# Designs tried in a protein design chat: VH-VL binders against Mediator of RNA polymerase II transcription subunit 18 (MED18). Part 17

Target 1, 219 residues: Mediator of RNA polymerase II transcription subunit 18 (MED18), of Arabidopsis thaliana (Mouse-ear cress) (q9sjz6)
Amino acid sequence: MSMECVVQGIIETQHVEALEILLQGLCGVQRERLRVHELCLRSGPNLGVVSSEVRLLCDLDQPEPTWTVKHVGGAMRGAGADQISVLVRNMIESKVSKNALRMFYALGYKLDHELLKVGFAFHFQRTAHISVSVSSVNKMPKVHAIDEAVPVTPGMQIVDVTAPATSENYSEVAAAVSSFCEFLAPLVHLSKPSISTGVVPTAAAAAASLMSDGGGTTL
Key: E = the ipSAE of ESMFold2; O = the ipSAE of OpenDDE; V2 = 0.75 times the mean of E and O plus 0.25 times the DockQ between their complexes.

## First folded at step 6 (VH-VL; framework fv_roconkibart)

Design k1 (at its last look DockQ between E and O 0.02; V2 from the best seeds 0.00; counts 0 for: pae E 16.3 > 2, placed apart)
Fold by OpenDDE, look of step 6:
Structure k1 (fold): chain C 219 residues (1-219), chain A 120 residues (1-120), chain B 112 residues (1-112)
Amino acid sequence: as target 1 above (219 residues)
Amino acid sequence: QVQLVQSGAEVKKPGASVKVSCKASGYTFTYYAMNWMRQAPGQGLEWMGWINTNTGKPKYADKFQGRVTFTLDTSISTAYMELSRLRSDDTAVYYCARDYDFWSGYFDYWGQGTLVTVSS
Amino acid sequence: DVVMTQSPLSLPVTLGQPASISCRSSQSLVYSDGNTYLHWYLQKPGQSPQLLIYKVSNRDSGVPDRFSGSGSGTDFTLKISRVEAEDVGVYYCMQGTHWPYTFGQGTKLEIK
């Protein structure tokens, strides 16, 4: 089973350069540009007993932007899940056609919110394949109006640390992510992302909270 | 070998407090959450909550919220359960149990239990 | 709270014969990750509970293959193909899907 380990944090824009320098040193790789158009879809009531979240992501920095669908599955839970500092959740992703959104709408999904993330990322391999992204979260005043995007959380940026995992190695991957995050601790506090806690721990969550009206949008 | 060794039996009066210890050995204490259950005489098992052995953050069942306190002494790999304002129906064997893995909800190793008797 | 109902509560069995214990939950135990966190414990006389089955059908280490778990959703079963003397005790089902964790009443298995 495909999984993902993830932690998130918020950093003030004025400290982003310091974080970049630190990440450059730790990762030993060059930063990559990050410009991602993200659609967060929520399943309707008729798609099963368990509500699911689907994210459509388009990397706009590619010569030919392509869409990736990420199905955000259930998160590891319980005492064990609470014991570790990294969120482990079911995650599956696949490249999809430009018509993927339409397909999901036809399946009964609704647009919960839309984001544009702009910043940079580091991708490197250690014990696990770790991705670190630092980005501003932006919203569009109109659906798909990417060029008109405005910051949702001015002065703040979201830090995402993610690593793919499986049912067989999630413990090792989580440990690797946790260990890596310790190096970032002086600049950014990283924690499990959670929407259900009532506390908005990250800029992304804040953005989602601000933009999600529960009604969704149909294409 | 994984072992959980609990403190000895306690006899308390109503209104008093009791603190039960659970000393872990044979594994890295801070890697696994510690759960607490109790079992009244001749009755079933009741989950009381758990504590994150790394952060010390507890989660209590609602029934015990405000009356139970989970604490740690990581230097000696020991978890503690303190129950206050004891009443007769708190008479039970109290168990600590290690969480099996990261995913949840089952316990692979149990302490031997601690009998707490509340009587006037 | 999720109510776990076991049946029977008393189970007299002849040595060598099969045994079956039912556990029903008041709501589905399927978690959002797709797993069902229904577990079985055995508490032998004078001992602490011990894990037998986790997540419906997985035997814990050292558990004999005569023990098997099955079920889905809200209905679960523990089976013993051939009861042995060492199987005497109280069996508990437990759900770990919903807060708080809850146990069944227990099924006391005795030898006739």
Scores: ipSAE 0.185, ipTM 0.704, lowest interface PAE 1.9, mean pLDDT 89
Fold by ESMFold2, look of step 6:
Structure k1 (fold): chain C 219 residues (1-219), chain A 120 residues (1-120), chain B 112 residues (1-112)
Amino acid sequence: as target 1 above (219 residues)
Amino acid sequence: QVQLVQSGAEVKKPGASVKVSCKASGYTFTYYAMNWMRQAPGQGLEWMGWINTNTGKPKYADKFQGRVTFTLDTSISTAYMELSRLRSDDTAVYYCARDYDFWSGYFDYWGQGTLVTVSS
Amino acid sequence: DVVMTQSPLSLPVTLGQPASISCRSSQSLVYSDGNTYLHWYLQKPGQSPQLLIYKVSNRDSGVPDRFSGSGSGTDFTLKISRVEAEDVGVYYCMQGTHWPYTFGQGTKLEIK
């Protein structure tokens, strides 16, 4: 079973340069520019009892844009999950063609919302394979109008830390993510992201939800 | 379509100041740094500096420190360059340009240029 | 400041023939991330500069395949396999690795 560990945080844009320098030193790998158009799709009733979320990611920082699909499943729940400092959830990721959007519409998925993420990322392997991204998250006022995108949280950047996991190793991966995040604590505090109903709220509500779960006061 | 539209040509006397505007359209203004270059008549391009359109913090080439000021009006997606204590050797076409990959110097869109002539 | 030196500064060329422009930097343009931020711009007569090649060898969108960039470290080359009339203008190399950003002197390409 494919899973991922996730934490998120917020950093003011004026401190992003310092965080990049810190990440460069900690990760020991090349910075990657991040410019991704994300289409968030939700299943309709004809696909099952519980809605599921599919994200189509178009990497715009390539000579020819490439597409990835993420199928985001349910988060780990219960007393065991409450003791883990990161969000653990089912997730499947695959490279796909540009025709994947049409295929998911044919399967009964509907466009819920879309985002443009612009920033940078580091991908590295130590105890676990960890991905860190720092980005402005932008919403489109009109469908697919990337050039009209506006920031969800002006003056702030979103810090995402993710790592793939399995049902056999998620505790070890979660510990690795938590340990890594401790090195970022001087500049940013990271915590479990908000997952209310599997629906991503509007720009202002999404920022408020992230900020209410972040801040590093508790898990 | 991404466009950068600059203010019109200016004629100034030595010692005056000039303020050139650069209005952006077709993209999210605060996600790409704005750079300023100039080109004296018959000469090459010279980078003057850069402003972070998200924070409003500029960085100036040492040659221009103390005479140039970059500012923004994000409500109208406009960047400004003001050059003070003008000299005749400041006669040039001034360009704004968008930095495609923040901090890279990859200028994918340029304004049309603004001729500033300094003469007595 | 990093000095960018282009040669030749004037390049008369016969229509349909190849052209080659050299650019040398006074310091390595390899950044700590492993990228080389060396770019090429074309300024056609009466126009603003336009991006041709970014990061040594990547053509910008809409740039014909007859333009190519190469090089590493401090030595870089822009090549045009078959010069067309619309290629007339001044070509600049530019580095974005070091502050301040700097341009070469320019190479004026003319049809003879």
Scores: ipSAE 0.000, ipTM 0.425, lowest interface PAE 16.3, mean pLDDT 81
ESMFold2 (binder alone), look of step 6: mean pLDDT 93; pTM 0.942

Design k2 (at its last look DockQ between E and O 0.59; V2 from the best seeds 0.00; counts 0 for: pae E 3.6 > 2)
Fold by ESMFold2, look of step 6:
Formats: structure tokens, C-alpha cells, sequence
Structure k2 (fold): chain C 219 residues (1-219), chain A 119 residues (1-119), chain B 112 residues (1-112)
């Protein structure tokens, strides 16, 4: 049973340098550059009753771009999630070839949206493998036109903290992520991605909202 | 074969406590939450709360807060519901039912335990 | 608490004929993940409840295809295309979107 723990937050671009310095001190590793093209696919009507999300990720910060697939299943809810301050969800990740998009279309997946994320990341190991990224999120006006990408939320960057988990250890991993995020509290508030009254949606949720409600109003 | 087997019927006097057991088999006990419901004679179903079998943390519907306690013995895949300070209107069939941590529906139910509170 | 209202509360049906049960919630049952956690259970006489339909329209394994669920938001329907003698019992809708979980009052299906 492969899972991941996730929290997100938003930081103003003017504070990103301070966050980077804090992260470098906390993590004890050098930052990595982040330039990733993400294609988010959703299951179609012929793939069963439970919604699932597939993300194809192309790492563009390599001379030879590499592709990975991230199968994102349902989020833990109810009794499992009630006492946990991070999002826990089913997730499997593996390397794939450039032809994976064609394969998922044949399986009945549809392109929901795509993003370009540009920034930096830290990867470190304690009781869990924690990945932290700080990035601008950019949309493509044309399918796959990464050179024409435009920021979704100018002046703001998204902070993602993720860690892999299993059915056996997700509560320990969640505690490790939550504890780590408390050290970042001076600069960024990190919480599980969700829609709630009075809480600003994440950049990813904002991007999805802008894409879905793109119809113009004409006087 | 997934199975939830509950303890037998009980007769109690007002003011007493009752403890109902629910023994699970045929699946990994800590992968599913345990829920408790009750059904008074001739009435519908009422959700009493859940317990996270991985963390051991319960949550009780407000109506039962302070009178009900959910506990576990994971070594024998068993959940317990204890209801204290019993009243005559606690007479009901009590059910355990599992849900996964993803869906919020009860795919397997125990056979029910009749608790009769009579003075 | 979300109030779940079933109609009718009593449903006499001739064997082999269709049946329909309505369930209305006092709030939208769409959860933050986009799913709708509206479920249907059947309690046959002398038995514990059994799952029929989960998430509005999905039949549990082993449930005959004469059972179907539909609806959205706050209004939901369970249909039986051809009632058989074994379908007798009380049908409950339940919402799992909001804490606390709540059930409808039940609809007793009987053969005329």
C-alpha cells in the first residue's frame, strides 16, 4: 500500500530567499534547481468508479529530460484523516518513457491540465524521505507550449512538502512532516490541500479553478 | 472472507455499563476504521462514532460524548464499545462496521448485539 | 448535523414491478475531493444492514444490476427495475461527507 503525505503553502516572492536560507540550514543539503513540466491526467468513464489522478512529470533541468509517472489515488478521509494535519493519499511513482502519454490515453485517461514549475527543491532523509519545493507555477496557453508559460499567481510561490508513506507507517511519516513544517512557520503556513471557508486555495487549486471557469462575461 | 463477529446479547439495569466486542477476521485489522451504530427497536440507524485502528484514537458523536468509550486489542483484531450510565432508551441492537480510510461507507457489518436496559 | 430525508417511508410493491426510493439531504454531499459520499444499504428482515450502492451510483460487488442509484448534490434516487421476493426489507440512505455520519429514516419495501 504506497501512499504520500502532502502539505502546501504560499509565500510572497520577496520572502523566498529567506525561506531558502532557512531550508538550507534545516536540511543540511544543497538545494536542487527545479524545472518540471507536469501533465495532469484524470481517469475517464471506462476506468472504474473511483477518481484517480496521473501526473506525468518531465524534469527539464537535465541535459536528457527524464519522465516519471505519479499515480495519485484517493485521499484518506474520515477516521484516517480526522486527527492528522497533513493530506495522506494513495500514490505510486515510477520512471517512464516519453511515450507514456499515448499509453494513458489508450487506457482512457484525459488531459485535465498542465503546469510548468520553476524554482528549487531540497530532498533529505530523517525518519522519512522529505521533499520540499518552492516554485512559481506557470500555465501554458497552448498545449505543451512550455516556452510560452505564464505565471498563475504572479508575486507568489507555492511551497510543497511531500513524503512517501505506507499503510504501516503513515502516521509516523505524517508526524515527521508536521514537525518539520513547524520549523518553517515563521515564513510560511503549511496545511493540507483542501477547500475551506476563509482559506485561500492553493496555487494548484487556483490554477484548476481558473482553467475550469474560463468563459468570458460580455456586457 | 471478511467477518465481524460480535459478543452475545446482554440484559442490564439502568445505571450499569455494557461492553460489546467486535472480533474481525479475514483482513488486516489496522487498515480499516471501526464504526459503531445502534438501532433502537422499530427505529432507524444511528451512528455513534469511529475509532482509527492504526492510531487507537476514537471520535464520538456528540450525543454519546462522555458516556461511550471505544477501545481496541489489535493483537486479537478486536474492537470494543463500552456504554456507561445506561438508560432505558439505550435499549437497542448495537452494530460494528468497518470502513476503509478512503470512502466513508460500511462494506461489512457485525451481526449485531442486543442490549436490553430494563428496570 | 445533515438531515437525510427518505420518501416514501413505506413502499408496497407488486412482485416483478419497479420500485423507486428518494433521499434528500439538507446540505450538499459533494466533498472537497469532488466525490459525493451518498450510500445505500438494505436491511433484510432479521439481518444486519448490507451495502448496496456507494458514492451515489456504484453497485457493491455481488449486488444485482437491477439495483441502480442516481442523483447529485442533495437529491438522490435508488431504483429497483424488477422487485424480487428477496428485496424485502428496509432501505437506508446514508451520507459520509459531513461529520457526523447520518442515515435516512428508512424505507420499508414490502410485497403486496
Amino acid sequence: as target 1 above (219 residues)
Amino acid sequence: QVQLVQSGAEVKKPGASVKVSCKASGYTFTYYAMNWMRQAPGQGLEWMGWINTNTGKPKYADKFQGRVTFTLDTSISTAYMELSRLRSDDTAVYYCARDDFWSGYFDYWGQGTLVTVSS
Amino acid sequence: DVVMTQSPLSLPVTLGQPASISCRSSQSLVYSDGNTYLHWYLQKPGQSPQLLIYKVSNRDSGVPDRFSGSGSGTDFTLKISRVEAEDVGVYYCMQGTHWPYTFGQGTKLEIK
Scores: ipSAE 0.305, ipTM 0.704, lowest interface PAE 3.6, mean pLDDT 85
Fold by OpenDDE, look of step 6:
Structure k2 (fold): chain C 219 residues (1-219), chain A 119 residues (1-119), chain B 112 residues (1-112)
Amino acid sequence: as target 1 above (219 residues)
Amino acid sequence: QVQLVQSGAEVKKPGASVKVSCKASGYTFTYYAMNWMRQAPGQGLEWMGWINTNTGKPKYADKFQGRVTFTLDTSISTAYMELSRLRSDDTAVYYCARDDFWSGYFDYWGQGTLVTVSS
Amino acid sequence: DVVMTQSPLSLPVTLGQPASISCRSSQSLVYSDGNTYLHWYLQKPGQSPQLLIYKVSNRDSGVPDRFSGSGSGTDFTLKISRVEAEDVGVYYCMQGTHWPYTFGQGTKLEIK
């Protein structure tokens, strides 16, 4: 089974430069620009046993914008989730055509919310393929109005750490992500998304809660 | 086909320990967590905890913390539940049951093991 | 701990008649992922519990369509449209949303 490990946190904008410097040192790779148009779709009738969502992501920094479909499945539970400080969830992604949105609408999916994420990312290989993104979360006043996007949480940015995993190696990948996050601890607190841990909600969670037409979601 | 086969009935004295085994077959053992429940005579079901068959890490219900131990022998796809310092109210049928880490429910159960604690 | 309360605890039913069992939780069973992890098990006499309904309304494989589950939040119901002899046993609701997992008291269905 295809999975990903995820932790998320928030950082004040004035501390982002420090985080960038730290990440540059830790990762040993150059940062990449991040400008992603994200559509979060939800099925009216739940098509799966576990509630899932489809995300369509467009990388706007490409000469020709490319779309990726990301199917976000359920989170690991029970003996899986409780022992791990990183969220492990089913996830499958694939490059898709620009007509993918139409296809999903035809399948009965609806737009739940729309976001524009702007910032930077680091992609590097250690024990696992780890991706770190730091971005502002923006909303559009009207659908697909990317040029009119405004910050949802001014002064705050979202930090996402993700790594692909499988049912066979998620423990090792989660451990790698957890270990990596310890280095970031002085600047940003990272935790499982969409859980109540007494910490400040992530910018993405805040955005989702404000814009989502549905119930709970996995960020 | 998926099967969970538990060890036979046990009779123990108060203060003793009991170790129940649960042998799994028909599926990849490490892809499913193993849970333990018990059922006192004429009573309902009580969740005792689980063990992650991939990592070997257990989670115990508070009621049993410090008195129960979950272990594995992955080479033979077997989970074990050991309950120590037995008392009369530990008399029950003990069940192992699997979950797939995602469902939050138990789709297959062992046949149960009766543990009788009596003086 | 989340308290699961079933009603009734005893359910005598005439063959061919419908049956209904209620299960209430002391707090919401909606998880952060939007799912509600309320499940139903049937324990037939002398047997181990078997999964009947998962996540409120989904029948497990092999479960007849005369069984149905419904509800939301804290109130849930298991219904049998036409009770058959093989439906005799104790029905348990279980919540899988909160630690620790907890079961209802059980509802004993018997044929009159």
Scores: ipSAE 0.039, ipTM 0.632, lowest interface PAE 2.6, mean pLDDT 89
ESMFold2 (binder alone), look of step 6: mean pLDDT 93; pTM 0.946

Design k3 (from j2 with heavy chain W104Y; at its last look DockQ between E and O 0.45; V2 from the best seeds 0.00; counts 0 for: pae E 3.6 > 2)
Fold by OpenDDE, look of step 6:
Structure k3 (fold): chain C 219 residues (1-219), chain A 121 residues (1-121), chain B 112 residues (1-112)
Amino acid sequence: as target 1 above (219 residues)
Amino acid sequence: QVQLVQSGAEVKKPGASVKVSCKASGYTFTYYAMNWMRQAPGQGLEWMGWINTNTGKPKYADKFQGRVTFTLDTSISTAYMELSRLRSDDTAVYYCARDSYDFYSGYFDYWGQGTLVTVSS
Amino acid sequence: DVVMTQSPLSLPVTLGQPASISCRSSQSLVYSDGNTYLHWYLQKPGQSPQLLIYKVSNRDSGVPDRFSGSGSGTDFTLKISRVEAEDVGVYYCMQGTHWPYTFGQGTKLEIK
């Protein structure tokens, strides 16, 4: 996929059950378990004119966990982008081998931060393929110490709403996501994820900020 | 047909405020952001900022921050630009222009006819 | 702010002859999406600016094919293959890549 639409919010843990019930009703699909190990990599200065973010995600609930690389590109911006209520950004994902991290390190990427997301998700098809995840963000006391993960945002969970899009249909997808989010509004405020727009950072952004030291780590 | 019709010319004294209107027609007003530019006599164009016509959230160029205010009346598909604490160098033709709906945007496809604002003592 | 420099500032042209306007930016206009947000406007005498070219080389609707845009990075060119009387006005390049948006000084095209 070339693009995705994204909104994100924070919900207090005590309201998560209510949200789950609501999502179950709206989506009409069964909840899926979510346990994702995520490595956020930052490109070095020699990889191009524009710095890029690469995320390596491992779904730990799979019998054979596999890694997915997600290249998060530039976000749509300008007045046109600002006009819509969802973030539209370039995104490419692909399954990769277990050695993908080494490859990216060899390319000059650095580990910015590592986290474990635990919760649940709903995947459903309406006007667009929408994914809703509700998860706690956890950090590892040491690299890859998944079993020792501790909450970064105690008492809060991140709500992510995403939908793949293309250059041809992003407007429609964004509209679909926006419309869907209106139903969630009573329980969670969803907005464009950003730490630079003056909006209160989402739990993920907050977690990233807390875990990122800007120096990166070479494993 | 897309049209942007601006209010008439204004003459103001230094220190006063001016409010220019831009009425849109021929398209869904709340679907496209509205930009504002100005052009001093015999000079080039200067971008002032834009307003989200759906949410009303403005973005101002730093140069005008604190002195310009963008507002809306969506019921009549009208955007407003108010510039306060006017000075002589604010004399210019002010334009509203619709932001294009092409991904990252960055250009204006339709323009108002312009509003001359003259600031003189 | 990104400085946009046009040349020439005055462009007298004979009808039917080609014209070329240069626009340089103080920094690259390539955005993270790979696009270059360099646009051209024409302001005819006594009129509002009108979009001519967007994203370096795309003609707006209704723009004659005698107009063409080219360039990359920091150097851009607007060309008119055969200047017509209706082409008289001031041409502005504009960058939409960096905040704030900035325009060139303008190039005044006149008929000799």
Scores: ipSAE 0.335, ipTM 0.738, lowest interface PAE 1.3, mean pLDDT 89
Fold by ESMFold2, look of step 6:
Structure k3 (fold): chain C 219 residues (1-219), chain A 121 residues (1-121), chain B 112 residues (1-112)
Amino acid sequence: as target 1 above (219 residues)
Amino acid sequence: QVQLVQSGAEVKKPGASVKVSCKASGYTFTYYAMNWMRQAPGQGLEWMGWINTNTGKPKYADKFQGRVTFTLDTSISTAYMELSRLRSDDTAVYYCARDSYDFYSGYFDYWGQGTLVTVSS
Amino acid sequence: DVVMTQSPLSLPVTLGQPASISCRSSQSLVYSDGNTYLHWYLQKPGQSPQLLIYKVSNRDSGVPDRFSGSGSGTDFTLKISRVEAEDVGVYYCMQGTHWPYTFGQGTKLEIK
């Protein structure tokens, strides 16, 4: 079965450049631009299935917009989840056509909310394949009005760290994600998405150090 | 060869406390939460709670909140359960059990041999 | 607390014959993720409980094929297709969906 490991944090916009420099040094890959329209769909309990979450992602940073569907399933629970510092959940992801939205509406899904995410990402391999994104999250005052998007949390950006996993390797992947997050701790605290987050108190000092040393860090 | 070995039987008077140990071997102790159950003589099983073996943070069933304390010594791969202000109806066999190493968790794949605690006046 | 009710409480059975144990919960055991956290344990005479079946129908490693679990919602069944002498003991169902975890009162299986 397909799964993912997830952690999330918040960083002040003024420290994002320092985080990008740190990530360039850690990852050794080109950063990618990120501009994604995300539609979150939910099925109701009265549709004959357990409520589920589907996310449709439209990548707007391409000459021809491309679409991806994520079906987000159940998360690890109970004592097992407590033992692990990252969120582990079932997740299936597929490329789809622009007609996917019509299909999910026909199946009885309803639009719960939509967001525009703008920023950058790094995709790299260490012990596991890890994706890090840093983005502003924006809402639209008018449905689908991407050009009118405004920040949900002005002055803050969201840091997402994810890695794909399977039922056979999720513990190893979770450990790799947790270990990687320790390198980011000077600038951002990363935890399970449903846990309260805060700005790292020493982020200003760490950012100044990284910016004065240029585009890379030694770890 | 996973093994959970518990401390020996105890006889206590009402109002006293008891501390039961559970020594783990044959696996990485901090990978698996530890659960505690009890079984009164001739009765069924009752779940008491678990402890996170990485952080030492316990979670207790409401019935035992305030009377039970779970602790660890990770250097010797050992979990402890202490029950205070004992009553005669606390007479039972107490078990430790390893939580499953599985995405779903919440079932117990290895159990200790049990520790009889007798509370009598 | 979720009440788990087993029947029968005493189950005498002829060696080689089938056996069936019922477990009923006072609330649905379907969790918000769509999974059902209903488990079965066997406590042989003088021993600690041992896991037989987890999540309704999945046999633990080393459990013979003659053991099977089924059911949904609030009604669950453990079946033994042909009882062997080593199957003697007390069978417990347990739910892990709701806080706190609770066990059935047990079914004592004996050879006639």
Scores: ipSAE 0.345, ipTM 0.698, lowest interface PAE 3.6, mean pLDDT 85
ESMFold2 (binder alone), look of step 6: mean pLDDT 92; pTM 0.942

